# Designs tried in a protein design chat: VHH binders against q07589. Part 32

Target 1, 356 residues: q07589
Amino acid sequence: MSRILVIGAGGVGVITALSLWLKKESDVSLVVRSDYDRVLKHGYTIESCDYGRLEGWRPHHIYSSVEDAASAADNQGYNYIVVTTKNIIDGPVNSRVSNIIRPVLEKNKELHGPQLTTHILLVQNGIDIEKEIWAEFPREQYRYTVLSGIQLIGSTKIGSGHISQVGQDHLSCGAFDPQDAAAIQAANDFVRMYSNEGQNFVEFDPRVRYSRWKKLLYNAAINTSTALVGLDVPRCLEFGVNKKSTEIEVFHPAMREIIAIAASEGIIIEEEFITMFTEITRKKVFKPSMCVDCEKGQLMELEVILGNPIRIAKRNGVATPTLSILYNLLVLVQAKLKERKGLLKFDEKTATLVDE
Below, E stands for the ipSAE of ESMFold2; O stands for the ipSAE of ESMFold2 at other seeds; V2 stands for 0.75 times the mean of E and O plus 0.25 times the DockQ between their complexes.

## First folded at step 15 (VHH; framework vhh_7qbe_3)

Design o5 (at its last look DockQ between E and O 0.90; V2 from the best seeds 0.00; counts 0 for: pae E 2.03 > 2)
Fold by ESMFold2, look of step 15:
Structure o5 (fold): chain B 356 residues (1-356), chain A 116 residues (1-116)
Amino acid sequence: as target 1 above (356 residues)
Amino acid sequence: QLQLVESGGGLVQAGGSLRLSCTASGSTEAMGWFRQGPGKEREFVAVISGSGGKTYYVDSVKGRFTISRDNAKNTLYLQMNSLKSEDTAVYYCAARGYPGWSFDYWGKGTRVTVSS
């Protein structure tokens, strides 16, 4: 029976824990930070289009920190670490994925040495998100695999201990290294443990890099543009010059640049996806996630969605005029958010950043 | 250890044609062409999937260059038509092998000079 630690108790993390718990094939732990005391006393209230209404629900275990989860009284460690937090590479050092998962990796190593392989499932946006893990945890010293989770789910925390899921639970899970047999097996095992037939859809993804580059068409072109201007997609399209300039001169060029970058990495994405992703939210009056994060004063997943593709483009000699403008303007928006949060200080007397 | 060897470069008049080839020492996944012009950094030109069924070209060469491969011979080709002086560069063959993350294998390049 697999022991699974889910890190992050937002809408995605809680539904992930619920789906695993409902299958009754795994021991499910969840790290719950600010809501810990309330969830301990009262459990979660969940309103789910897939799983129904639950009241007073808890997974098998809850912890207030990853450190506490790693030190748990069972002292058996975890087979899977499922990371559902936002990946803010340019944010506080403790928000980096490598730092978040380190207590569990170290504890697993102390308890089991090389006999336990830790399966790290990244349910996060962006590309090259696995590279930090490889750089921080050399495979000579740690036994682990890195798995990719692309979750298409409309689930949000709407209050302390209160989750609303209005979009169906769909997870695609695969190995970042397509030649790592242990990772492939672990991804297939996770698909089985997550599958609640009739209530959700989960599948093995044999080509995770292709899938992530494809999703980036929407994220790098539309998520970023809407975040910059604070508008939903229908408004961006209708307010454009002649109701056309946004899609023709911003969305489509940005998506074409992503296709070129992916191609320079040997990943060929079909041109028809440009139209498909442009149309998918044309008539949906809501703001994409990066736009929402920005308006809530939260840091954006800017580097994994836009910074990483641009760095690849520079290395491979691929022109990115549209993406580069978006990125450099959003870097300023991110700095503004950091200043508001006290993570960056500007000395107005000298007109310079304050060194820390 | 995968090795890549380009050939077919040379001098050609603007408007002319050349065909480059690249022989791999073993089977590959995706293969592609990059180029480095005088005083410039290396830039991506075109890619073909491992099966040969899908291709992609940068805009500056689209319609003029054709990438193809013969998997029985482990050989990649670039047919370059309607050549322009801007196409003058050293052309590099690149390949993804197993375990393949990115283009990890590169040839030493073949020089193409387009005179006007």
Scores: ipSAE 0.622, ipTM 0.884, lowest interface PAE 2.0, mean pLDDT 91
Fold by ESMFold2 at other seeds, look of step 15:
Structure o5 (fold): chain B 356 residues (1-356), chain A 116 residues (1-116)
Amino acid sequence: as target 1 above (356 residues)
Amino acid sequence: QLQLVESGGGLVQAGGSLRLSCTASGSTEAMGWFRQGPGKEREFVAVISGSGGKTYYVDSVKGRFTISRDNAKNTLYLQMNSLKSEDTAVYYCAARGYPGWSFDYWGKGTRVTVSS
C-alpha cells in the first residue's frame, strides 16, 4: 500500500487527501498547520459537490509540520510527496518547495537508500516549477521523479477545519520528463490511486508542458487581473468600457502574449482557447484563486504565473506590453502584502526600503 | 550534440522573396527561426511543431513568411515573401532536441539584407 504525504491543507490539499483516502489503496498523511488542533480534536467538515457532506473526517495521519511527518515515518518512508502549497518564489526561504520537501526526501534516502524512489507530485500553478527541484536535488545523490498535477477544482477553506468544494475535481497527472519511464509509471499509478469512479475525473497527461502553458492563458490574464482589482470575472467584464474593454484590451491581449511566449519555447497553443477561457466563468459569480488569496492577505503565486513567462519573453525577444503592466502593478500589490505581513519594511524617514 | 546549419541568405530588393533552409544533424522536436537586426536584440520570428502540423508566427511576419519542415531530410525552411527593410537581420535556426524543454540548439545564422 503506497504511503502518501500531502503537504498543504487548503481547499485543494484536503480534497486531495480525501480522494486518496476514499479509494482505500493508500496510507494518507496530511500536513495541517494553522488548523492542526481543530482537526485533531474534531476532524474536518467537508461540503463537497463530488463526495457529499462529511463531518469529523481525518485522513489516516495528520501532522503539524513536514518535519514531524518525516520523523513519524518509523522506518517506512513515503512513496509519494504531494505538494499542494502555493508556490511563492519571492516569499520566505523556508516556504520554497525544495526546503519544504527536503526533510521527507532526506528521511526516505536515510531509510531506503537507492531502493525507494520518491515520487514528487507538484499540484501547483505556473510554469518552470520543476526546475528548482532538479537544481536542488542532484540525480546522482537522490532517487526521485517529478510529476505534474494540474487540478481544476473549486475548493476553498471557508473556516477552521471547514472545506467547501463547489467545483468538480478534475486532475491531470503526468511526468515533467516525458522520456522518464519511472515517472510515467508513477503518474499512471497515482491516477489509479486517486480515481473514485463516478465522483471525480482523473487522467494521465502525456504533454505536461503544453497543459501548463495552456492553463496560463487563464492564470496570467484573468486570475491576475481579478486579483489586481478585487472583482469576479462577470464584474470585470460588465464594468469594462462598453462592457467590452476588459475582454478586448486586457484579457485577450494578455492571452495572446502567453501564446507567443509559449511558441518561442516551442509550445504551440491554439488561439481558440482565448475565447474558451474567457467564456467558462462569464456567468458564474465567484472570484478566482489569486483574487481570493489577495483578499485574505496572502502572498500571490506571482512569479510562477507572470514572472517566469515574462523572463522567458525577455530572453526570447517576445513583446509583452499587457503582461508587463499587469506584472509591475501586481509586484506593488505583493509588496504591500509583504509589508503588512512584516516581510518588507519601508523607512518613512528616508523614503527607502530597509529589508527584503 | 545536435548541430544546425542555415543557408539561403543574401541580398534582395524590398518586395522580393528569399527561402532560408536549416539542416539538423539529427531528429528534433519543435524548430524555429529567430533574427537579430542591426543594433537590436535577437527576437523570435516563427516556430513549427515536431510533426510539422502546427505553426506560429509573430505579427510582424504573419501572412508574409511561411515556416515548414521536411523531417525525412531533417530540414527546416522559412519562405520569406514581400520583404521589407525591417526584415534585414541575421536569421538563426533553433531546435529542441530530445528531451529538450527550450530551444537549446542554435545555428550560426545566415544574413538577409533587404535593400530599398
Scores: ipSAE 0.624, ipTM 0.887, lowest interface PAE 1.9, mean pLDDT 91
ESMFold2 (binder alone), look of step 15: mean pLDDT 86; pTM 0.884

Design o6 (at its last fold request DockQ between E and O 0.98; V2 from the best seeds 0.00; counts 0 for: pae E 2.4 > 2)
Fold by ESMFold2, look of step 15:
Structure o6 (fold): chain B 356 residues (1-356), chain A 116 residues (1-116)
Amino acid sequence: as target 1 above (356 residues)
Amino acid sequence: QLQLVESGGGLVQAGGSLRLSCTASGSTESMGWFRQGPGKEREFVAVISGSGGKTYYVDSVKGRFTISRDNAKNTLYLQMNSLKSEDTAVYYCAARGYEGWSFDYWGKGTRVTVSS
């Protein structure tokens, strides 16, 4: 039975743990920080469009920290680490994925050496998110694979121990390294362990980099724009000049720039997806995740969604006038959020940033 | 490991045509062309998929340049028509390996000069 550690107890992470638990093919652990005592005593209350209403639910194990979860591995370790936290590279150093997963990788290595391969599944938005892991954990010293999880789900933590899922769970899982047979097998195994027939949609993704670049059309153009202005997509479209300028002058140019950047990396994305992503959101009065994060005062996944593509563009000589404007304005929004959280300090006497 | 060798550069009059070739020492995934003009940074020009079935061109060359490949010969081509003085550059062949990473293999370049 695979031992799976889910890190992140937001709406995505709790439903991830629930889906794995319902399949009854894995031993499911969840790291629950601020809600730990509440969930330990009373469990979760979950309203799910996929799985129904549950009260008092817990996965097989809960822990208040990754360190505690690693210590409790009962000398078997974890086969999978599923990271569902937001990937905020420009956030606190303890929020970096490499630092989040390190206690488990070190413990697995201590317990089993090369006999246990750790499968790290990144259920996070963006591109180049796997590169930090490869840089921090040399393959000669650590035995692991890195898997990609592209999850489309409408799930929100609405209170301590309370989850509301109103959008069906769709997961695409694959290997970042298409030549790594162990990673491919682990991704297929995860698809099987996560799939609840008739309740969710789960598939193996043979072309992870293509899929992530394709999703970036939506994330880099629409998710970012809505976050900047605090509007759902229909409002963004209807409020534009002549009801057209947002689509013609913002969404489509940004998406064309992403296609050019992907092409400069050898990944060719069909231009039909520009229209597709615009049309599937045109009538959905619903704020995308980055917009919701801004409204809640939470940091955005800005660097993995916009920063990384722009850095690739600069390296490859691809012009990004639309993406650069969006990025630079959102950097200001992110700084405002950081200031409110105490992560930045502005000295009003000198009108300068205090680099603490 | 993988070697890329460009050829076919030269001097051409504005409005003229030139065909570049790039021979790879082995099989590749996507292949592409980049260029670096005098005093400029290297910039992306065009890419073709491993099978040859899909292509992409930057706007400045679209309709004038055609990228193609012959997988039996491990050779990439760039047909350049209606050349302009701003197309003057060293043209680099690039290839993506099967490991799924970005363009990791590069040729040494072939110079194209477009005279007014």
Scores: ipSAE 0.642, ipTM 0.893, lowest interface PAE 1.9, mean pLDDT 91
Fold by ESMFold2 at other seeds, look of step 16:
Structure o6 (fold): chain B 356 residues (1-356), chain A 116 residues (1-116)
Amino acid sequence: as target 1 above (356 residues)
Amino acid sequence: QLQLVESGGGLVQAGGSLRLSCTASGSTESMGWFRQGPGKEREFVAVISGSGGKTYYVDSVKGRFTISRDNAKNTLYLQMNSLKSEDTAVYYCAARGYEGWSFDYWGKGTRVTVSS
C-alpha cells in the first residue's frame, strides 16, 4: 500500500488527498499548516461537484509541518511526495520546492538508502519547474523520480477547513524524464491510485513537455491578464473595445508568442488551441486561479508562467512584445504584494528600495 | 554525441533561391534552423517535428521558406525562395535527441549571403 504525502492544503491539495483516500489503495497524509487545529478537531467541510458534500472529513493522517510528517513515529517514509503548493520561485527561500521537500527526501534516504525510490509529483503550473529538483538533489546521493501533474480542477479554500470545488477533478500525470522507466511506471501507478471511475478524469500523460506548453497558452495569456485587472474572463471579453479588443489585441497575440517560444524549443503547438482556450470560459463567470490568488493577497506563480518562457524567448531570439508588457506590469503587482507582506521595503524618504 | 553538418550556403542575388541541407549522424526528434545575421544575436527561423508532419515558421520567412526532412537519410532541408538582403546570415541546424529536452545538438553553420 503506497504511502503518499500531500504537501499543500489549498483547494487542489485537499481534493487530491480526498480522491486518493476514496480509492482506498493508499495511505494518505496531508500537511495542514494554518488550519491544522481546526481540521484536527472538526475535519474538512467539502462541497464538491464530483465527490458531493462531505462534513468532518480527514485523510488518514494530518501534520502541521513537513518536518513533522517526515519525523512521524512509524518511521516508514513515503513512496510519493505530492506538491500542490504554488511555485513562487521569486518568493521566500523557505517556500522553494526543494526546501519544502528536503526533510522527506533526507528521511527516506536515512530509512531506506537506495531501496526506496521517492516519487516527487509536482502538481504546479508552469514550465521548467522540475529543474530546481534535479539541480538540488544529485542522483548519486538521492534516489527519486520527478513526475508532472497537470490539474485542471476548479477548487478553492473558501474558509478555514472549507473547500469548494466547482470545476471537475481532471488530472494528467506523467514523467518529466521520458527515458526513465521507473518514473513512467510511478506515474501510471499514481493514475490508478487517483482514479475514481465516474467521479473524476485521470490519465497518463506520455508527452509532459507538450502538455505543459499547451496549457501555458491559457496561463500566460488569460490567467495573467485577468490577474492584472481583477476581472473574470467573460468581463474581460465583453469590456473590450467593440467586445473584441481583449481577445484580438491581448489574448491571441500572447498565445501566439507562447506557440513561437515552444516551437523554438522543438515543441509544436497547434494554432487551433488559441480559439479553444479563448472560448473555454467565455460564458462562465469565474476568476482564473492567478486572479483569485492576487485578490486574496497571495503571491503569484509569475516566474514559472511568464518569466521562464520570456527567458527562453530571449535565449532563442523570439520576440515577445505582448508577454513582456504583461510580465513587467505583473512584476509591479507582485512587488506590491511582497511589500504588503513585508518581503520588500521601500524607503519613502530616499524613494529607493531598501537593500536586504 | 549526435553530429550535425550543414551544407548548401553561398552567395545568391536578391529574389533568388537556395537550399540548405543538414545531415545528422543518427535519428533525431524535432529539428530546426536558426540564423545569426551580421552584428545580431542568433534567432529562431523554423522547426519540423520528428515525424515530419508538423512545421512552424517565424513570420519573416512564412511563404518563402519551406522546412522538410528525409528520415531515411537523417537529413533536414531548408528551401529558401524570394531571398532578401535581410536573410543574410549564418544558418545553424539544431536537433533534439530522443534522450534530450531541448535543442541540444548544433551544427557549425553555413553562410548565406544575399546580394542586392
Scores: ipSAE 0.655, ipTM 0.898, lowest interface PAE 1.8, mean pLDDT 92
ESMFold2 (binder alone), look of step 15: mean pLDDT 88; pTM 0.896
ESMFold2 at other seeds, look of step 15: ipSAE 0.642; ipTM 0.893
ESMFold2, fold request of step 16: ipSAE 0.470, 0.575, 0.549; ipTM 0.833, 0.873, 0.863
ESMFold2 (binder alone), fold request of step 16: mean pLDDT 87, 88, 88; pTM 0.885, 0.899, 0.899
ESMFold2 at other seeds, fold request of step 16: ipSAE 0.560, 0.508, 0.586; ipTM 0.865, 0.849, 0.878
ESMFold2, look of step 16: ipSAE 0.642; ipTM 0.894
ESMFold2 (binder alone), look of step 16: mean pLDDT 88; pTM 0.898

## First folded at step 16 (VHH; framework vhh_7qbe_3)

Design q1 (at its last look DockQ between E and O 0.94; V2 from the best seeds 0.75)
Fold by ESMFold2 at other seeds, look of step 16:
Structure q1 (fold): chain B 356 residues (1-356), chain A 116 residues (1-116)
Amino acid sequence: as target 1 above (356 residues)
Amino acid sequence: QLQLVESGGGLVQAGGSLRLSCTASGSTESMGWFRQGPGKEREFVAVISGSGGKTYYVDSVKGRFTISRDNAKNTLYLQMNSLKSEDTAVYYCAARGYEGYSFDYWGKGTRVTVSS
């Protein structure tokens, strides 16, 4: 029986834990931060379009921190670490994914040495998110794989210990390294353990890099633009000059630049996806996730969505005039958010940052 | 270790044509061309899929350049027509190996000079 640690107890993480728990093929642990005491005492209340209403539900184990999960006296090691948190590489050091998962990797190594391969599933937005893990954990010292999870789900925390899922869970899971047989096997095993026939949809993704670059068309053009202006997609489209300028002058050029960057990395994305992603949310009055993060005063996944592709473009000599303007303006928005959170200080007497 | 060797560069008049070749020492996934003009940074030009069925070109060369490959010979081609003085550059062949993650293999380049 696989032992799975789910990190992040938002709407996505809780439903992930529930789906694995219902399948009865894994031992499911969940890290529950601020809601820990409430969930320990009363469990979760879940309203799910996939699984119905549950009251008082808990996975097999809950912990108040990753450190506690790793240090638990009866911990036998985790086969899978499923990361459902936002990936904010320019944020506080302790929020970096490598630092979040390190206690578990160290404990797994202490308990099992090379006999346990740890499968790290990143259910996060962006491209090149796996490279931090590869850089931080040398393979001669750690036995692990890195897996990609692209999840489309409408699930939110609506109160302490209360989850509302209104959109069916669709998960695509695959190996970041398409030549890593152990990773491919682990991804297929996860698909099996996550699949609840007739209730959710989960599939193996044989082309992880292609899938992530394709999704980036939406994220780098639309998610970013809506965050910059604080508007849902229909408003962005309707408020444009002649109801056309937003898609013609912002969305489409940004998407074409992403296609060019992906091409410079050897990944060819079909041009018809520009229209598809523009139209898929035209009539859906909701704010994409980056826009919501800004409104809540939370840091954005700016670097994995826009910074990383721009850095690739600079290395490969691909012009990105539209993406660069979006990025540089959003860097200012991110700095404003950091200042409000006390992560930056500006001295108004000298008109300079206080310390570096 | 995968090796890439370009050939076919030379001096040509504006409006003329050249065909570049790049021979790989083994099988590859996607292959592409990059170029570096005088006093400029290296820039992406075009890419072709491993099977040869899909291509992408930057706008400045679209319609004038054709990328192709012959997998039996492990050879990549760039047919350059209607050449302009701004096409003057050292052209580099790049490849993704089957074990590689990105364009990790590069040739040493072949020089193309377009005179007006």
Scores: ipSAE 0.679, ipTM 0.904, lowest interface PAE 1.7, mean pLDDT 92
Fold by ESMFold2, look of step 16:
Structure q1 (fold): chain B 356 residues (1-356), chain A 116 residues (1-116)
Amino acid sequence: as target 1 above (356 residues)
Amino acid sequence: QLQLVESGGGLVQAGGSLRLSCTASGSTESMGWFRQGPGKEREFVAVISGSGGKTYYVDSVKGRFTISRDNAKNTLYLQMNSLKSEDTAVYYCAARGYEGYSFDYWGKGTRVTVSS
């Protein structure tokens, strides 16, 4: 029975743990921070369009920190670490994914040396998100694989220990390294362990880098634009000049720039996807995740969605006029969010930042 | 380690044509061309898939340049037509290995000079 640690107890993380728990093929642990005491005593209340209504639900184990979860392993460690937190690389240092997962990897290495391989599934947006892990954990010193989870789900925490899922759970899981047989096997095993026939949709992804660059058409053009203006997609489209300017002068140019950047990395995405992503939510009154995060006063995944592609574009000599405007305006929005949260301070006497 | 060697550069008048070649020491996934003009940073030009079935070109060369490959010879080509003075650059061949994420293998470049 695989031992799975889910990190992040927001709407996505809790439903991820629930889906694994329902399949009855895994020993499911969940790291719960602010809600730990409430969930320990009362469990979760879950209203799910896929899985039904549950009261008092808990996975097999809950922990208040990753450190506690690592200490509690039964000397076998964890087979999977599923990271569902937002990847805010410009946020607090202890929130970096490498720092979050380090206690488990160090414990596995201490107890098992090279005999236990840990499968790290990143259920996070963006591109190049796996590179931090490869840089921080040399593969000759640590035994792990890195898996990609592209999840489309409408699930939110609506109160302490309360989860509402109103959008169907769809997960696409694959290996970041398409030639790593162990990673491919682990991804296929996860698909099996996560799949609840008739309730969710889970598939293996043989071309993870292609899939992430393709999804970035939507995320870098639409997710970002809606976050900047605080509007759902239909409103963004209908409010444009002649009901056309948003798609023609913002969405499409940004998507074309992403296609060029992907091409400069050797990944060719067909331009037909520009129309597909523009149309997929045109008639659905739905705010993408970055817009929702901004409205809740939470930091955005700005660097993995826009910063990383733009840095690649600069290195490869690819022009990004539309993406750069979006990025620089959203950097200001992110700074406003950081100031509100006390993560930076502006000195109005000198008109300069004072926090470093 | 995979090696890439470009050839075919030279001096040509504006409006003329050149064909660049790049021979790889082994099989590759996608391959592409980059260039660096005088006093400028290196920039992406074009890419072709490992099978040769898909291509992408930057707007400045679209319709004038054609990228192709012969996998039996491990050779990449760039047919450059209607050359302009702004096409003057050192052209670099790049390749993805099957183990690599991005263009990790680079040639030393071949110089193209377009004169009036």
Scores: ipSAE 0.696, ipTM 0.912, lowest interface PAE 1.5, mean pLDDT 91
ESMFold2 (binder alone), look of step 16: mean pLDDT 88; pTM 0.901

Design q2 (at its last look DockQ between E and O 0.94; V2 from the best seeds 0.79)
Fold by ESMFold2 at other seeds, look of step 18:
Structure q2 (fold): chain B 356 residues (1-356), chain A 116 residues (1-116)
Amino acid sequence: as target 1 above (356 residues)
Amino acid sequence: QLQLVESGGGLVQAGGSLRLSCTASGSTESMGWFRQGPGKEREFVAVISGSGGKTYYVDSVKGRFTISRDNAKNTLYLQMNSLKSEDTAVYYCAARGYEGRSFDYWGKGTRVTVSS
């Protein structure tokens, strides 16, 4: 039976743990931070469009930290680490994915050496998110794979230990390295362990790089633009000059730049997807995730969605005038959020940033 | 270890045409062309899919350049028409292997000079 540690107890993480738990093929652990005592005593209340109402629900194990979960591994360890947190590489150092997962990788290595392979599933937005893990954990010292999870779900924490899922769960899972047979097998195994036929939708993704670049059309053009202005997609489209300027002068140019960057990396994304992504949410009155994060005062996944593509563009000699303006304005929004959180300090007497 | 060898560079008058070739030592996924002009950084020009069925061109060459490949010969081509002095550069062939995440294999380049 696979031993699975889910890290991140927001709406996504809790439903991920529930889906695995319902299949009865996995030993499911969840890291719960601020809600730990509440969930320990009373369990979760979950209102799910996929699974109905549950009260007093817990996975097989809960822990207040990743360090505690790793210590509890004893002589067993974890087969999977599922990371559902936001990937904010310009945020606090202890929130970096490599630092979050390190206690588990070290414990598995201590217990089993090369016998136990750790499968790291990143359920996070963006491109090049796997590179930090490969850089920080050399293969001659650590036994692991890195898997990609692209998830669409409408699930939020609406109170302490209270989860509301109003949008059905769609997950695509695949290997970041398409030549890694162990990763491919682990991704297929996860699809089987996560699948609750008739209640969720989960599939194996054989083309992870293509899928992530394609999704970036929406994320780099629309998610970012809505976050900058604090509007849902229909409002962005209707408020534009002659009801056209937002799509013609902002969304489409940004998407064309992403297609050019992907092409410079050898990945050809069809131009028909520009229209598809513009239209898919035209009549959907809701705010994309980056817009929601910004409104809640939370840091944005800015670097993995815009910073990384722009750095690739600079390396490959691809022009990004629209993406660069969006990025530089959102860097200011991110700095404002950091200042409000105490992560950045500005000295008003000298009109300078306090270096830390 | 995949090897790429370009050929076909030379001197051409503005408005003229030139065809570049790149022979690969084995099978590849996507292949593409990059170029580096005098005093400039390397820039992306065009890409073709492994099957040859899909292409992409940067705007500055669209309609003037045609990328193609012959998989039986493991050879990539770039047909360059209506050449401008701004097209003067060393042109590099690049390939993505089936194990690779990006263009990991590069040729040594072939020089194209467009005289005004």
Scores: ipSAE 0.744, ipTM 0.926, lowest interface PAE 1.3, mean pLDDT 91
Fold by ESMFold2, look of step 18:
Structure q2 (fold): chain B 356 residues (1-356), chain A 116 residues (1-116)
Amino acid sequence: as target 1 above (356 residues)
Amino acid sequence: QLQLVESGGGLVQAGGSLRLSCTASGSTESMGWFRQGPGKEREFVAVISGSGGKTYYVDSVKGRFTISRDNAKNTLYLQMNSLKSEDTAVYYCAARGYEGRSFDYWGKGTRVTVSS
């Protein structure tokens, strides 16, 4: 049986753990931070369009930290680490993916050496999200693979220990390195272990970078714009000048810039996806995830969605006038959020930042 | 180790045409052209898929430049028409390997000078 550690107990992470648990082919552990005591005592209440209503549900194991999870499995380790947390690379150091997964990788290296390969599945938005893992964990010293999970799901934590899933779970899972046979096999194995036929949709993704750049059309143009203004997609479209300016002068130009950046990296995204992504939520009064995070006072995945593409554009000499305006305004929104959370301090006497 | 060698650069008058070539030492996935003008940073120009079935061009060259490839010869081409002085640059051939990563393989470049 595969031993799977799911890190992150938001709407996505809990449903991920539930799907694996229901399949009965894996030993499922979940790291639950703020809700740990509630879930320990009462379990989860889950209202799922895929799985129905569950009350008092727990996976096989819950832990309050990754460190505790690593200690509890020190004689066997974990085959998979599934990271469902937000990837805020400009945020606190302890929230960096490399630091989140380090306790498990260090334990595996110390006690199992080359006998255990840990498959790290990043179920996070954005581009270039795998790079810090490769940089931080040299393959001479650590035995692991890195997998990509693109998950389209409408699942939200609506209270302590209470999850509401209103959108069916669709997961595409593949290897970041398409020449890594172990990673490809691990991705296919995960698809099998996650699939609950008739209840969710799960597929192997043979072209992970293409898929992530394609999804970035929506994320870099729409997720960002809605977050900046605090509006759902239908309102953004209806409030535009002549009910057209938002899509013609913001969404489409931003998407065309993403296509250009992807092209400069050798990945050609079909222009037809501009229309497809513009239309998929036109009639759905629904705020995309970055908009929701911002309204909850939480930091946005700004760097992996906009910052990384813009840095690629600068390196490759691709013009990004629309994306750059969006990014620079959202950097200010992110700074405002950081200030409220105590992660930035502004000295009003000197009109300067205190800690940089 | 994959090697890329450009050729076909030269001096041409504005409004003229040039055809650049880039021969790869082996098979590649997508290939593309970049350029670096005097005192400027390198910039992306165009890309073609591994099969040759899909292309993309930056707006400044669209309609004037045509990228193509002959996979039997491992050769990439850039047909440059209606050349302008701002097209003056060293043109670099780039290739993506099957690892599914960025353009990791680069030629040394071929110089194109467009005289007014």
Scores: ipSAE 0.734, ipTM 0.922, lowest interface PAE 1.3, mean pLDDT 91
ESMFold2, look of step 16: ipSAE 0.722; ipTM 0.917
ESMFold2 (binder alone), look of step 16: mean pLDDT 87; pTM 0.884
ESMFold2 at other seeds, look of step 16: ipSAE 0.723; ipTM 0.918
ESMFold2 (binder alone), look of step 18: mean pLDDT 86; pTM 0.882

